VH-VL binders against Uncharacterized protein y4jR. Designs and how they scored, part 9

Target 1, 151 residues: Uncharacterized protein y4jR, of Sinorhizobium fredii (p55518)
Amino acid sequence: MKTLIVEDNPKKRASLVEYYSSEFPSDDLEVTSALISGLRVARDTKPEFIILDMTLPNYSPDENKGSRIELMPFAGREFVMRVNRMSIKTKVIIVSMFETFGVAPRLITLNSLDAELRDRYPNVFVEAVHYSQAQADWKTAIKNARLSLDR
Key: E = the ipSAE of ESMFold2; O = the ipSAE of OpenDDE; V2 = 0.75 times the mean of E and O plus 0.25 times the DockQ between their complexes.

## First folded at step 8 (VH-VL; framework fv_daratumumab)

Design g3 (at its last look DockQ between E and O 0.61; V2 from the best seeds 0.00; counts 0 for: pae E 2.5 > 2)
Fold by ESMFold2, look of step 8:
Structure g3 (fold): chain C 151 residues (1-151), chain A 122 residues (1-122), chain B 107 residues (1-107)
Amino acid sequence: as target 1 above (151 residues)
Amino acid sequence: EVQLLESGGGLVQPGGSLRLSCAVSGFTFSSYYMSWVRQAPGKGLEWVSAISYKGGYKYYADSVKGRFTISRDNSKNTLYLQMNSLRAEDTAVYFCAKSPFRYGSDLYFDYWGQGTLVTVSS
Amino acid sequence: EIVLTQSPATLSLSPGERATLSCRASQSVSSRLAWYQQKPGQAPRLLIYDASNRATGIPARFSGSGSGTDFTLTISSLEPEDFAVYYCQQRGDWPPTFGQGTKVEIK
């Protein structure tokens, strides 16, 4: 199976890759670190499963110069919308370090984004889950979503 | 002792087909991205195609998309390029190239073969 | 596509001299730039990756610098084997592209 990880945080990205490659060693895994590169790979190669962050830069970070890029807090929502328009057979799970988004006084919760995306993009979007080093909930969510594709 | 050896080049008429091979040794072939890069006579280098370590992700330059197909056989340590509908502008030395990455299509190339010449002429 | 423009096209120098080669990108590639050396009838050889990191086995006389759109390869003291064509290559945006080359030749 072709699986794409879109994640800009180096430590979280390494954690996702380590977990996924150990659990599904037969899958063909690709990794991108930005909204635009992730969308390009999705369009050009049509992965069957996508693990996505909600907050992403538009373009890949420059590791040598440190972080001087602008992060888009709702890049994951934009990603799901665009992939849905591609009409490819894929499933997307969002794994987020944050449970709230936006700026005061108008904050949006991860749960409300999850509900919105399930309602608007049911053929593509599976769920949004919180990433935590202390717990394995995101691992279980990734595993269950991936195994559901073995129908 | 990394070795990349291309073969299959030659003279072909426009519209014809040719299959290039690259035999690999000296590293774990199935762990890395592989690419084809070409150089027209008297010109610079042009990336042509790349393929993921298991072969599921394939990428093409716009100039060859729809005409060329990259593939690999990890059990034979061999990279392939099937070239169809060849044009005069495809005339070049074709290099097999390795990237040091298992993941990521934003590549640079740490080892290269010596190339095989493809000439497309009437 | 990102266009890389190398200058000068030809650099005529003697052994022992310092060579300075320029590569300019049409858009920022951050630090995602590589340098290659190619001799006639031979494959390219990776010298520098990610602007400033020497590849395995590359002598210390080769160094790279720059970021964004302006990059430099420096050969601190030319050896006879360094007379070749040098290419820069970006991986900062799709697709990967190369400069047109700088020929370093014996004066």
Scores: ipSAE 0.534, ipTM 0.849, lowest interface PAE 2.5, mean pLDDT 91
Fold by OpenDDE, look of step 8:
Structure g3 (fold): chain C 151 residues (1-151), chain A 122 residues (1-122), chain B 107 residues (1-107)
Amino acid sequence: as target 1 above (151 residues)
Amino acid sequence: EVQLLESGGGLVQPGGSLRLSCAVSGFTFSSYYMSWVRQAPGKGLEWVSAISYKGGYKYYADSVKGRFTISRDNSKNTLYLQMNSLRAEDTAVYFCAKSPFRYGSDLYFDYWGQGTLVTVSS
Amino acid sequence: EIVLTQSPATLSLSPGERATLSCRASQSVSSRLAWYQQKPGQAPRLLIYDASNRATGIPARFSGSGSGTDFTLTISSLEPEDFAVYYCQQRGDWPPTFGQGTKVEIK
């Protein structure tokens, strides 16, 4: 199985890669760090499983084309939407370090985003889970999501 | 010592096919991205194709999409390039190139082979 | 795609002289630029990666600088074996692309 990790935080990315490669050594893993690069890889290679951060830069810091680096708080939502439009046979799990997104008074919770994406994109979106270095709940979520694809 | 050795080049007519191979040694083949880069006679370098460490992710230049297929056999430490529907503009020395990374398609190339010449002519 | 333009096309110098090669990108590639050396009939050799890092085994006389759109490869004192074609390559955007090359030839 081909799995894509889209994560801009180096530490979190390393943790995701380490866990996933250890848990599923037979899978083929690819890694990118921005929304556009992630979408490009998804389009061109059609991975079956995607581990996605909610907050991503549009382009990687090294790919910003001279523009200021801007983090998109809802990049993950946009990613899921675009992947769904491309009709790629894939499943996406969002793993986020944040529980709230946006700026007051328009704050959105991770749970709200989860519910929205489950409703709008049931064929692509699996779930959104919180990431913490201190807790391993995200590991269980990723594992369960991945194993569900073997059914 | 890292070694990359290309083979399979030769003369072929337009519309023909060739399969290139690259035998590698001196590093853990299965841990790195691999690419093909070509150079037309007297011209510069052009990236052609890349493949992930396990072979599931394949990327192609627009100029070769639909005609070329990259693959690898990690058990044999060998990289391949199947070239179909060859055109005159495909004439070039084809280099096997190693990336320093296992993941990611942001490629540069830390080791190169000596290349194999592909000539497409009627 | 990002276009890399190298200058000059040909640089004629004598051994011991300083060589300065330019690479300009049509768009910013941040620091994601590499330099390669190629001699006739030989494989390209990586000299510099990420704009300023020397690859393993590369002599100290080779140095790279720059960021964004303007990059420079410097050979502080040319050795006879340094006369070759030099290419820059960007990985700041997809697909990876090369400059057209600069030929460093003996005067």
Scores: ipSAE 0.841, ipTM 0.932, lowest interface PAE 0.6, mean pLDDT 94
ESMFold2 (binder alone), look of step 8: mean pLDDT 94; pTM 0.957

Design g4 (at its last look DockQ between E and O 0.05; V2 from the best seeds 0.00; counts 0 for: pae O 5.2 > 2, placed apart)
Fold by ESMFold2, look of step 8:
Structure g4 (fold): chain C 151 residues (1-151), chain A 122 residues (1-122), chain B 107 residues (1-107)
Amino acid sequence: as target 1 above (151 residues)
Amino acid sequence: EVQLLESGGGLVQPGGSLRLSCAVSGFTFSSYYMSWVRQAPGKGLEWVSAISYKGGYTYYADSVKGRFTISRDNSKNTLYLQMNSLRAEDTAVYFCAKSPFRYGSDLYFDYWGQGTLVTVSS
Amino acid sequence: EIVLTQSPATLSLSPGERATLSCRASQSVSSYLAWYQQKPGQAPRLLIYDASNRATGIPARFSGSGSGTDFTLTISSLEPEDFAVYYCQQRGDWPPTFGQGTKVEIK
């Protein structure tokens, strides 16, 4: 199975890769770190499973692009919408270090985004789950989502 | 030691087909991205195609997209390039190249084969 | 796609002299720039990756520097085996691209 990880945080990215490759060693794994590169790989290679961050830079971070690099507040939502338009057979799980998003007076919770995306994009979106280095609920969510594709 | 040995080059008419092979030894072939890079006579280098460590992700330069197909057989430690609808502009030495990456298509090439010449001439 | 422009096209020097080769990118590639050496009839050999890191087995006389759009390969004291063509290559944006080369030849 072809699986794509889209994640800009180096430590979280390493943890996701380590967990996924140990649990599903036969899968062909690709890794990108930005919204645009993730969408390009999804379009061109049509991965069957995508593990995605909610907040991503538009382009890969680097030292000289720091002034151009802004985090897209809802890049994960944008990603899911665009992948849905691609009409490819894929499933997306969002794994987020944050449980709230946006700016006062209107904050949006990860659970609210999960419900919105499940309702709006049921054919491609599986769930959004909180990432913590200390807790493993995200591992169980990734595993269950991946195993559901074998049905 | 790392060795990459290309074969399958030769003289082909325009519109013809050719398949290149690259036999690999000295590293765990199935762990790394592989690429084809070409060099027209007297010219510089042009990346042609890349393939992920298990073969599921393939990438092509626009100049060859739709005409060339990269593949690999990890049980035989062999990289392939199927070249169809060949044009005079495809005349080049074709190099097999290794990247040090298991993940990520943003590549540089730490080991190269000696190349095989493809000549497309009527 | 990103265009890499190398200068000079040809650098005529004697053994023992310092060689300075330039590579300029059409837009920033951060530090994602490699240098290769190629002798006639041979494959390229990786010298420097990610702007400044020497590849395994590359002599200390080779050094790379720069970031963003401007990069330099320096050979501190040319040896007879260093007369070759040198290419830069970026991996900062899709697709990977090479410069047109700088030939370092014996004067």
Scores: ipSAE 0.456, ipTM 0.826, lowest interface PAE 3.0, mean pLDDT 90
Fold by OpenDDE, look of step 8:
Structure g4 (fold): chain C 151 residues (1-151), chain A 122 residues (1-122), chain B 107 residues (1-107)
Amino acid sequence: as target 1 above (151 residues)
Amino acid sequence: EVQLLESGGGLVQPGGSLRLSCAVSGFTFSSYYMSWVRQAPGKGLEWVSAISYKGGYTYYADSVKGRFTISRDNSKNTLYLQMNSLRAEDTAVYFCAKSPFRYGSDLYFDYWGQGTLVTVSS
Amino acid sequence: EIVLTQSPATLSLSPGERATLSCRASQSVSSYLAWYQQKPGQAPRLLIYDASNRATGIPARFSGSGSGTDFTLTISSLEPEDFAVYYCQQRGDWPPTFGQGTKVEIK
């Protein structure tokens, strides 16, 4: 199975890669660190499973050819939306370190985003889970999501 | 060819009720979010309501919450808007509008009907 | 709700001239902005989606730009059929909202 990880945080990225590659060593894993590069890889390679951060820069320092790099709090939502438009057979799980997004007074919770994306993109989106170094719930979520694809 | 055809508009007294219908063709109805958007005479556009693919989720503008109900019958390729407790400010052309992507809830609208006029007056 | 303010209210131009329409959001909508054209007695027609993507069948003279709070619709060279009211619409936050419209009229 082809899997794509889109994560800009080096430490979190390393943790995701380590866990996934250990749990599913036979899967083909690709890793990107920004929204646009992630979308490009998704389009070109059509991965069957995507592990996605909610907050991502639009471009990576290595790929921005004069474009302004900005951190996008809702990059994951946009990613799911665009991937859905591609009409590829894929499932996306969002793994985020943040519980809330946006600016006051219009803060959005991860749970709210989860519910929204489940409603909006049921063919592509699986769930959004919280990432913590102290807890392993995200591992279970990733594993369950990946295994569901074998059914 | 995508077609959206609204019906059910007319004259109604304040406090009255009216049910709008939108018959659709040219696409897989059950795979798209649908919305109602209205336009008061000589005014701009106002989103009214949206409904998910199977009708499991419905959304309303604050101005119509508790009074309007959006629904759909996928077997008939028809969208509905039940309007109760109508007010003068509900007077508008009501458009049926299609979201652009299959299994996506992007609420911009790639196809519109010609609209049906609802007039609320004593 | 997010308020979209369009300017100018009315734009008087001649065929062949360039039209520049502005849409400002009260808060960031990212790139989740669409533009519509509406002629009298007709339904709105989608022109641009996601700030800069031209909808199917829309002539190349129509273009959109911007992100965040400031957006622009440009008609490079006005055709007679382009005189109409233009609306911007955001879907960056609930509920979706429209601008009040810009009327492009013949000078």
Scores: ipSAE 0.021, ipTM 0.635, lowest interface PAE 5.2, mean pLDDT 91
ESMFold2 (binder alone), look of step 8: mean pLDDT 95; pTM 0.959

Design g5 (at its last look DockQ between E and O 0.48; V2 from the best seeds 0.00; counts 0 for: pae O 5.0 > 2)
Fold by OpenDDE, look of step 8:
Structure g5 (fold): chain C 151 residues (1-151), chain A 123 residues (1-123), chain B 107 residues (1-107)
Amino acid sequence: as target 1 above (151 residues)
Amino acid sequence: EVQLLESGGGLVQPGGSLRLSCAVSGFTFSSYYMSWVRQAPGKGLEWVSAISYKGGYKYYADSVKGRFTISRDNSKNTLYLQMNSLRAEDTAVYFCAKSPFRYGSDELYFDYWGQGTLVTVSS
Amino acid sequence: EIVLTQSPATLSLSPGERATLSCRASQSVSSRLAWYQQKPGQAPRLLIYDASNRATGIPARFSGSGSGTDFTLTISSLEPEDFAVYYCQQRGNWPPTFGQGTKVEIK
């Protein structure tokens, strides 16, 4: 199974890759670190499973696209929307270190984003889960999501 | 020690086919992107194709799209390049090249190269 | 695709002299540039990655600098084994592309 990880945090990315590769060593894994590059890979390779961070830069710091690099707190939401437009057979799980997004007083919770994406994009969106180095709940979520695709 | 050894090169007529192989050793093959890079006689280097760790993602130069197919067998530590509909301009030494351990197809450079195998397309 | 232009085409120098090679990109590649050395009949060898980092085993006399569109490979003091063709290569902007090469030959 083709799998894409989109994660800009090096430590978190390494943890995701390590876990996923150990659980599913036969899967074909690709990794990107920004919104646009992630979308490009999704379009070109049509992965069946995507592990996605909510907060991403639009471009990688090393990318020179002639565009301003910005950290997008809701990049994951935009990613899901755009992927949904591509009409590819894929499932997306969001794994985020943050439980709240935005700037006060307009804070949005991860749970509210989860509910929104489930409603808006049920064909591609699976769930949003919290990531913590101290807790392994995100591992279980990823595993369950991946295994559900084998059905 | 990292070693890359290409084979399968030779003389072929235009429109013909050829399959190149690259046997690797000295590193965990399945942990790295692999590429083919070619060099026409007396000319510079040209990236041809790349393949991801498990072969699920394949990339091609426009000049070879639809004609060449890259693949790998991780159980045999071997990289392949199936070349169909060969043209005179495909004449080159074909190098097998290893990418550093990096996640993401957006970053591709080559830390180890084989000695190459010569492909000559001529009538 | 991004075009890399190397200059000069040929550089004739003597052992012990300083070599300065240029690589110019048609558009910015940030620091995503590598340098390779190739001797006749041999495989290319990675010298520099990410514009300024020496690859493993590369002598200190080799150094890379630059960002954006202009890059330089410097050999502080040429050794006899350094006479070869040098290529720059950009990554991250598909497809990966190489410069046409600079030949460093003995004067």
Scores: ipSAE 0.025, ipTM 0.690, lowest interface PAE 5.0, mean pLDDT 92
Fold by ESMFold2, look of step 8:
Structure g5 (fold): chain C 151 residues (1-151), chain A 123 residues (1-123), chain B 107 residues (1-107)
Amino acid sequence: as target 1 above (151 residues)
Amino acid sequence: EVQLLESGGGLVQPGGSLRLSCAVSGFTFSSYYMSWVRQAPGKGLEWVSAISYKGGYKYYADSVKGRFTISRDNSKNTLYLQMNSLRAEDTAVYFCAKSPFRYGSDELYFDYWGQGTLVTVSS
Amino acid sequence: EIVLTQSPATLSLSPGERATLSCRASQSVSSRLAWYQQKPGQAPRLLIYDASNRATGIPARFSGSGSGTDFTLTISSLEPEDFAVYYCQQRGNWPPTFGQGTKVEIK
């Protein structure tokens, strides 16, 4: 199974990779760190499973320089929409460090985004879950989503 | 000691095909991204193709997309490049190159290179 | 696609002199730039990655600096074996691209 992780945060990315590669060692895993690179890989290689962050930069950040980076808070929603238009057979799960998005007074919850994406993109979107080091909910969600793709 | 050794180059007519091989030793081949990079005579370097550590993710420069196919056999520690519909502009020395990582197509830089194999496309 | 422009095209120097090679990117590549050395009839050899980090086994006389669009490779005191062509290569934006090279030749 070809699986793509799109994640810009180095610590979270390492955690996702460690969990996924330990749980599914036979899968062919690719990792990108930005919206544009993630979309390019999805289009060009057609992964069957995508683990996606909601907030991403357009371009891969320099992890070693600490430069100011513009983050797109709803990049994950844009990603799902564009992958849906690609007409590829893939399933997307969003794993987010944040439970709310935007700036007061116009805040949007992760649960609201989950409901929106399930309704609008049922062919590709599975669910959105909260990531934390203290909880295993995101591990269970990833595992269940991946196992649902088995023959 | 890390070793990458290309073979399979030669003289071929336009429209013809060649298959390049790169024999690898001195590191765990199945852990790393591999690429082909070419250099036309007297010219600079051009990245051609890359392949993920298990071979499922394959990437191509626009100039070769649809004509070249990268592959690997991890049980034989060998990287391949199938070149079809060859053109005069494909004439170059082709290098096998290793990256120091297993993930991230955006992280292509090359810590070890082979000696290269010459492909000449001429009638 | 990012264009890397190297200058000068040729740098004629004597052993013991300081060499300064420039690489300019058409848009920012952050610190994601590598330098390679290529001697006649040989494969490229990685010198510097991520703008300033020396690769394994590279002598201290080689150093790199810069970020964004402007990068420099410095050879503090040229040795006879340093006369070669030098290429910069970016990985900041897809696809990876190389500069056209700077030839460092003996005067």
Scores: ipSAE 0.564, ipTM 0.856, lowest interface PAE 2.2, mean pLDDT 90
ESMFold2 (binder alone), look of step 8: mean pLDDT 93; pTM 0.952

Design g6 (at its last look DockQ between E and O 0.60; V2 from the best seeds 0.00; counts 0 for: pae E 2.02 > 2)
Fold by ESMFold2, look of step 8:
Structure g6 (fold): chain C 151 residues (1-151), chain A 122 residues (1-122), chain B 107 residues (1-107)
Amino acid sequence: as target 1 above (151 residues)
Amino acid sequence: EVQLLESGGGLVQPGGSLRLSCAVSGFTFSSYYMSWVRQAPGKGLEWVSAISYKGGYKYYADSVKGRFTISRDNSKNTLYLQMNSLRAEDTAVYFCAKSPFRYGSDLYFDYWGQGTLVTVSS
Amino acid sequence: EIVLTQSPATLSLSPGERATLSCRASQDVSSRLAWYQQKPGQAPRLLIYDASNRATGIPARFSGSGSGTDFTLTISSLEPEDFAVYYCQQRGNWPPTFGQGTKVEIK
């Protein structure tokens, strides 16, 4: 199975890659760090499973410099909308370090985004889950989502 | 010692087909992205195609998309390029190239083969 | 696609001289630029990756600098084996593209 990770945070990205490659060593894994590169890879290669961050830059940050610049808090929502438009057979799970997004007065919770995306894009969107390095809930969510594609 | 050895080049008529092979040794082939890069006689370098470490992600330059197919057989340590509907402008030395990346299609090439010549002429 | 413009097209120098090669990108590629050496009838060889990092086994006389759109390869003191064509290559924006080369030749 072809799986794409779209994640700009280097430590979180390494954690996702380590977990996924250990659990599903037969899968062909690709990694991108920005909205535009992630969408290009999705369009050109049609991965069957996508693990996506909600907050992403449009363009890949330079790893030599290290800071997150011009992050879009709702990049994940944009990604799901555009992948849905591609009409490819894929499933998307969002794994986010944040439980709230945007700036006042337009703060939106991860749970609210999860409900919105499930309603609007049921053919591609699976769920949004909170990432914590101390907890395994996101690991279980990724595993369950991936296994559901087998059966 | 890292070695990349291309083969399968030759003379072919326009519209014809040819399959290139690249045999590798000296590194764990299944761990890295591989690419084809070509160089027309007397000209510069042009990236042609890339393939992920397990072969599931394939990328093509616009000039070859729909005509060329990259593939790999990790059990044989071999990279392939199937070239169909060949044109005169495909005439080039084709290099097999390794990237130091398991993940990521933003490539540079740390080891290269010696190349195989493809000539497309009537 | 990002166009890389190398200058000069030809650089005629003697052994022991300093060579300075330029590569300019049509768009910002951050530090994501590589340099390759190619001798007649041979494959390219990676010299520098990510603008300034020497590849394994590359002599210290080769150095790279720059970021954004302007990049430089410097050979501090030319050896006879350094007379070759040099290409820059960006990976900062899809697809990967190469410059047209700078030939460093014996004066």
Scores: ipSAE 0.584, ipTM 0.862, lowest interface PAE 2.0, mean pLDDT 91
Fold by OpenDDE, look of step 8:
Structure g6 (fold): chain C 151 residues (1-151), chain A 122 residues (1-122), chain B 107 residues (1-107)
Amino acid sequence: as target 1 above (151 residues)
Amino acid sequence: EVQLLESGGGLVQPGGSLRLSCAVSGFTFSSYYMSWVRQAPGKGLEWVSAISYKGGYKYYADSVKGRFTISRDNSKNTLYLQMNSLRAEDTAVYFCAKSPFRYGSDLYFDYWGQGTLVTVSS
Amino acid sequence: EIVLTQSPATLSLSPGERATLSCRASQDVSSRLAWYQQKPGQAPRLLIYDASNRATGIPARFSGSGSGTDFTLTISSLEPEDFAVYYCQQRGNWPPTFGQGTKVEIK
């Protein structure tokens, strides 16, 4: 299985890669660090499973192409939407370090985003889970999501 | 010692097909991205295609998309490039190149083969 | 795609002299630039990666510098075996691209 990880935080990215490669050593893993690069890889290679951060820069600091780098709090939502439009057979799980997004007074919770994406994009979106270095719940979520694809 | 050895080059007519191979040794083949880079006679270098360590992810230059297919057999330590619908502008020495990374398409090339010549001419 | 422009096209020098090669990118590639050496009929050889890191086995006389759009390869004192074509290559943006090369020839 082809799995894509889109994560801009180096420590979190390393943790995700280490866990996933250990748990699923037979899978082919690709890694990107920004929204646009992630979408490019998704389009061109059509990974079957995507582990996605909610908050991503539009471009990598090293891949800004002269464009303005912006941190997008809802990059994950946009990613899911665009991938859905591509009509590729894939499943996306969002793993986020944040529980709330946006700025007051228009704060949105991770749970709200989860519900929204499940409703809007049931064919692509699996779930959104919280990431913590202190807790391993995200590991279980990723594992379960991945295993569900073998059914 | 890392070794990359290309083969399969030759003369072919326009519209024809060739399959290139690259036999590797001296490193864990299944742990690295591999690429093909070509060089037209008397010209510079052009990246052609790349493949992930397990072969699931394949990337192509726009100039060869739809015509070339990259693949690998990790059990044989061999990289392949199937070239179809060849054109005169595909004439080049084709190099097999190793990348230092397992993940990601941020490619540079730490080891190169000697290359194999592909000539497309009527 | 990012265009890399190398200068000069040809550099004529004598052994022992200092060589300075330039590579300019059409867009910011951060430090994601590599340098290669290629001799006639041979495979390219990696010299520098990430703008300033010398590859394994590369002599100390080779050094790289720069970031963003302007990069330099320096050979402090040319040896006879250093006369070759040198290419820069960026991996800062997709797809990876090469410069057109600089030929370092013996004067």
Scores: ipSAE 0.596, ipTM 0.874, lowest interface PAE 1.1, mean pLDDT 93
ESMFold2 (binder alone), look of step 8: mean pLDDT 94; pTM 0.958

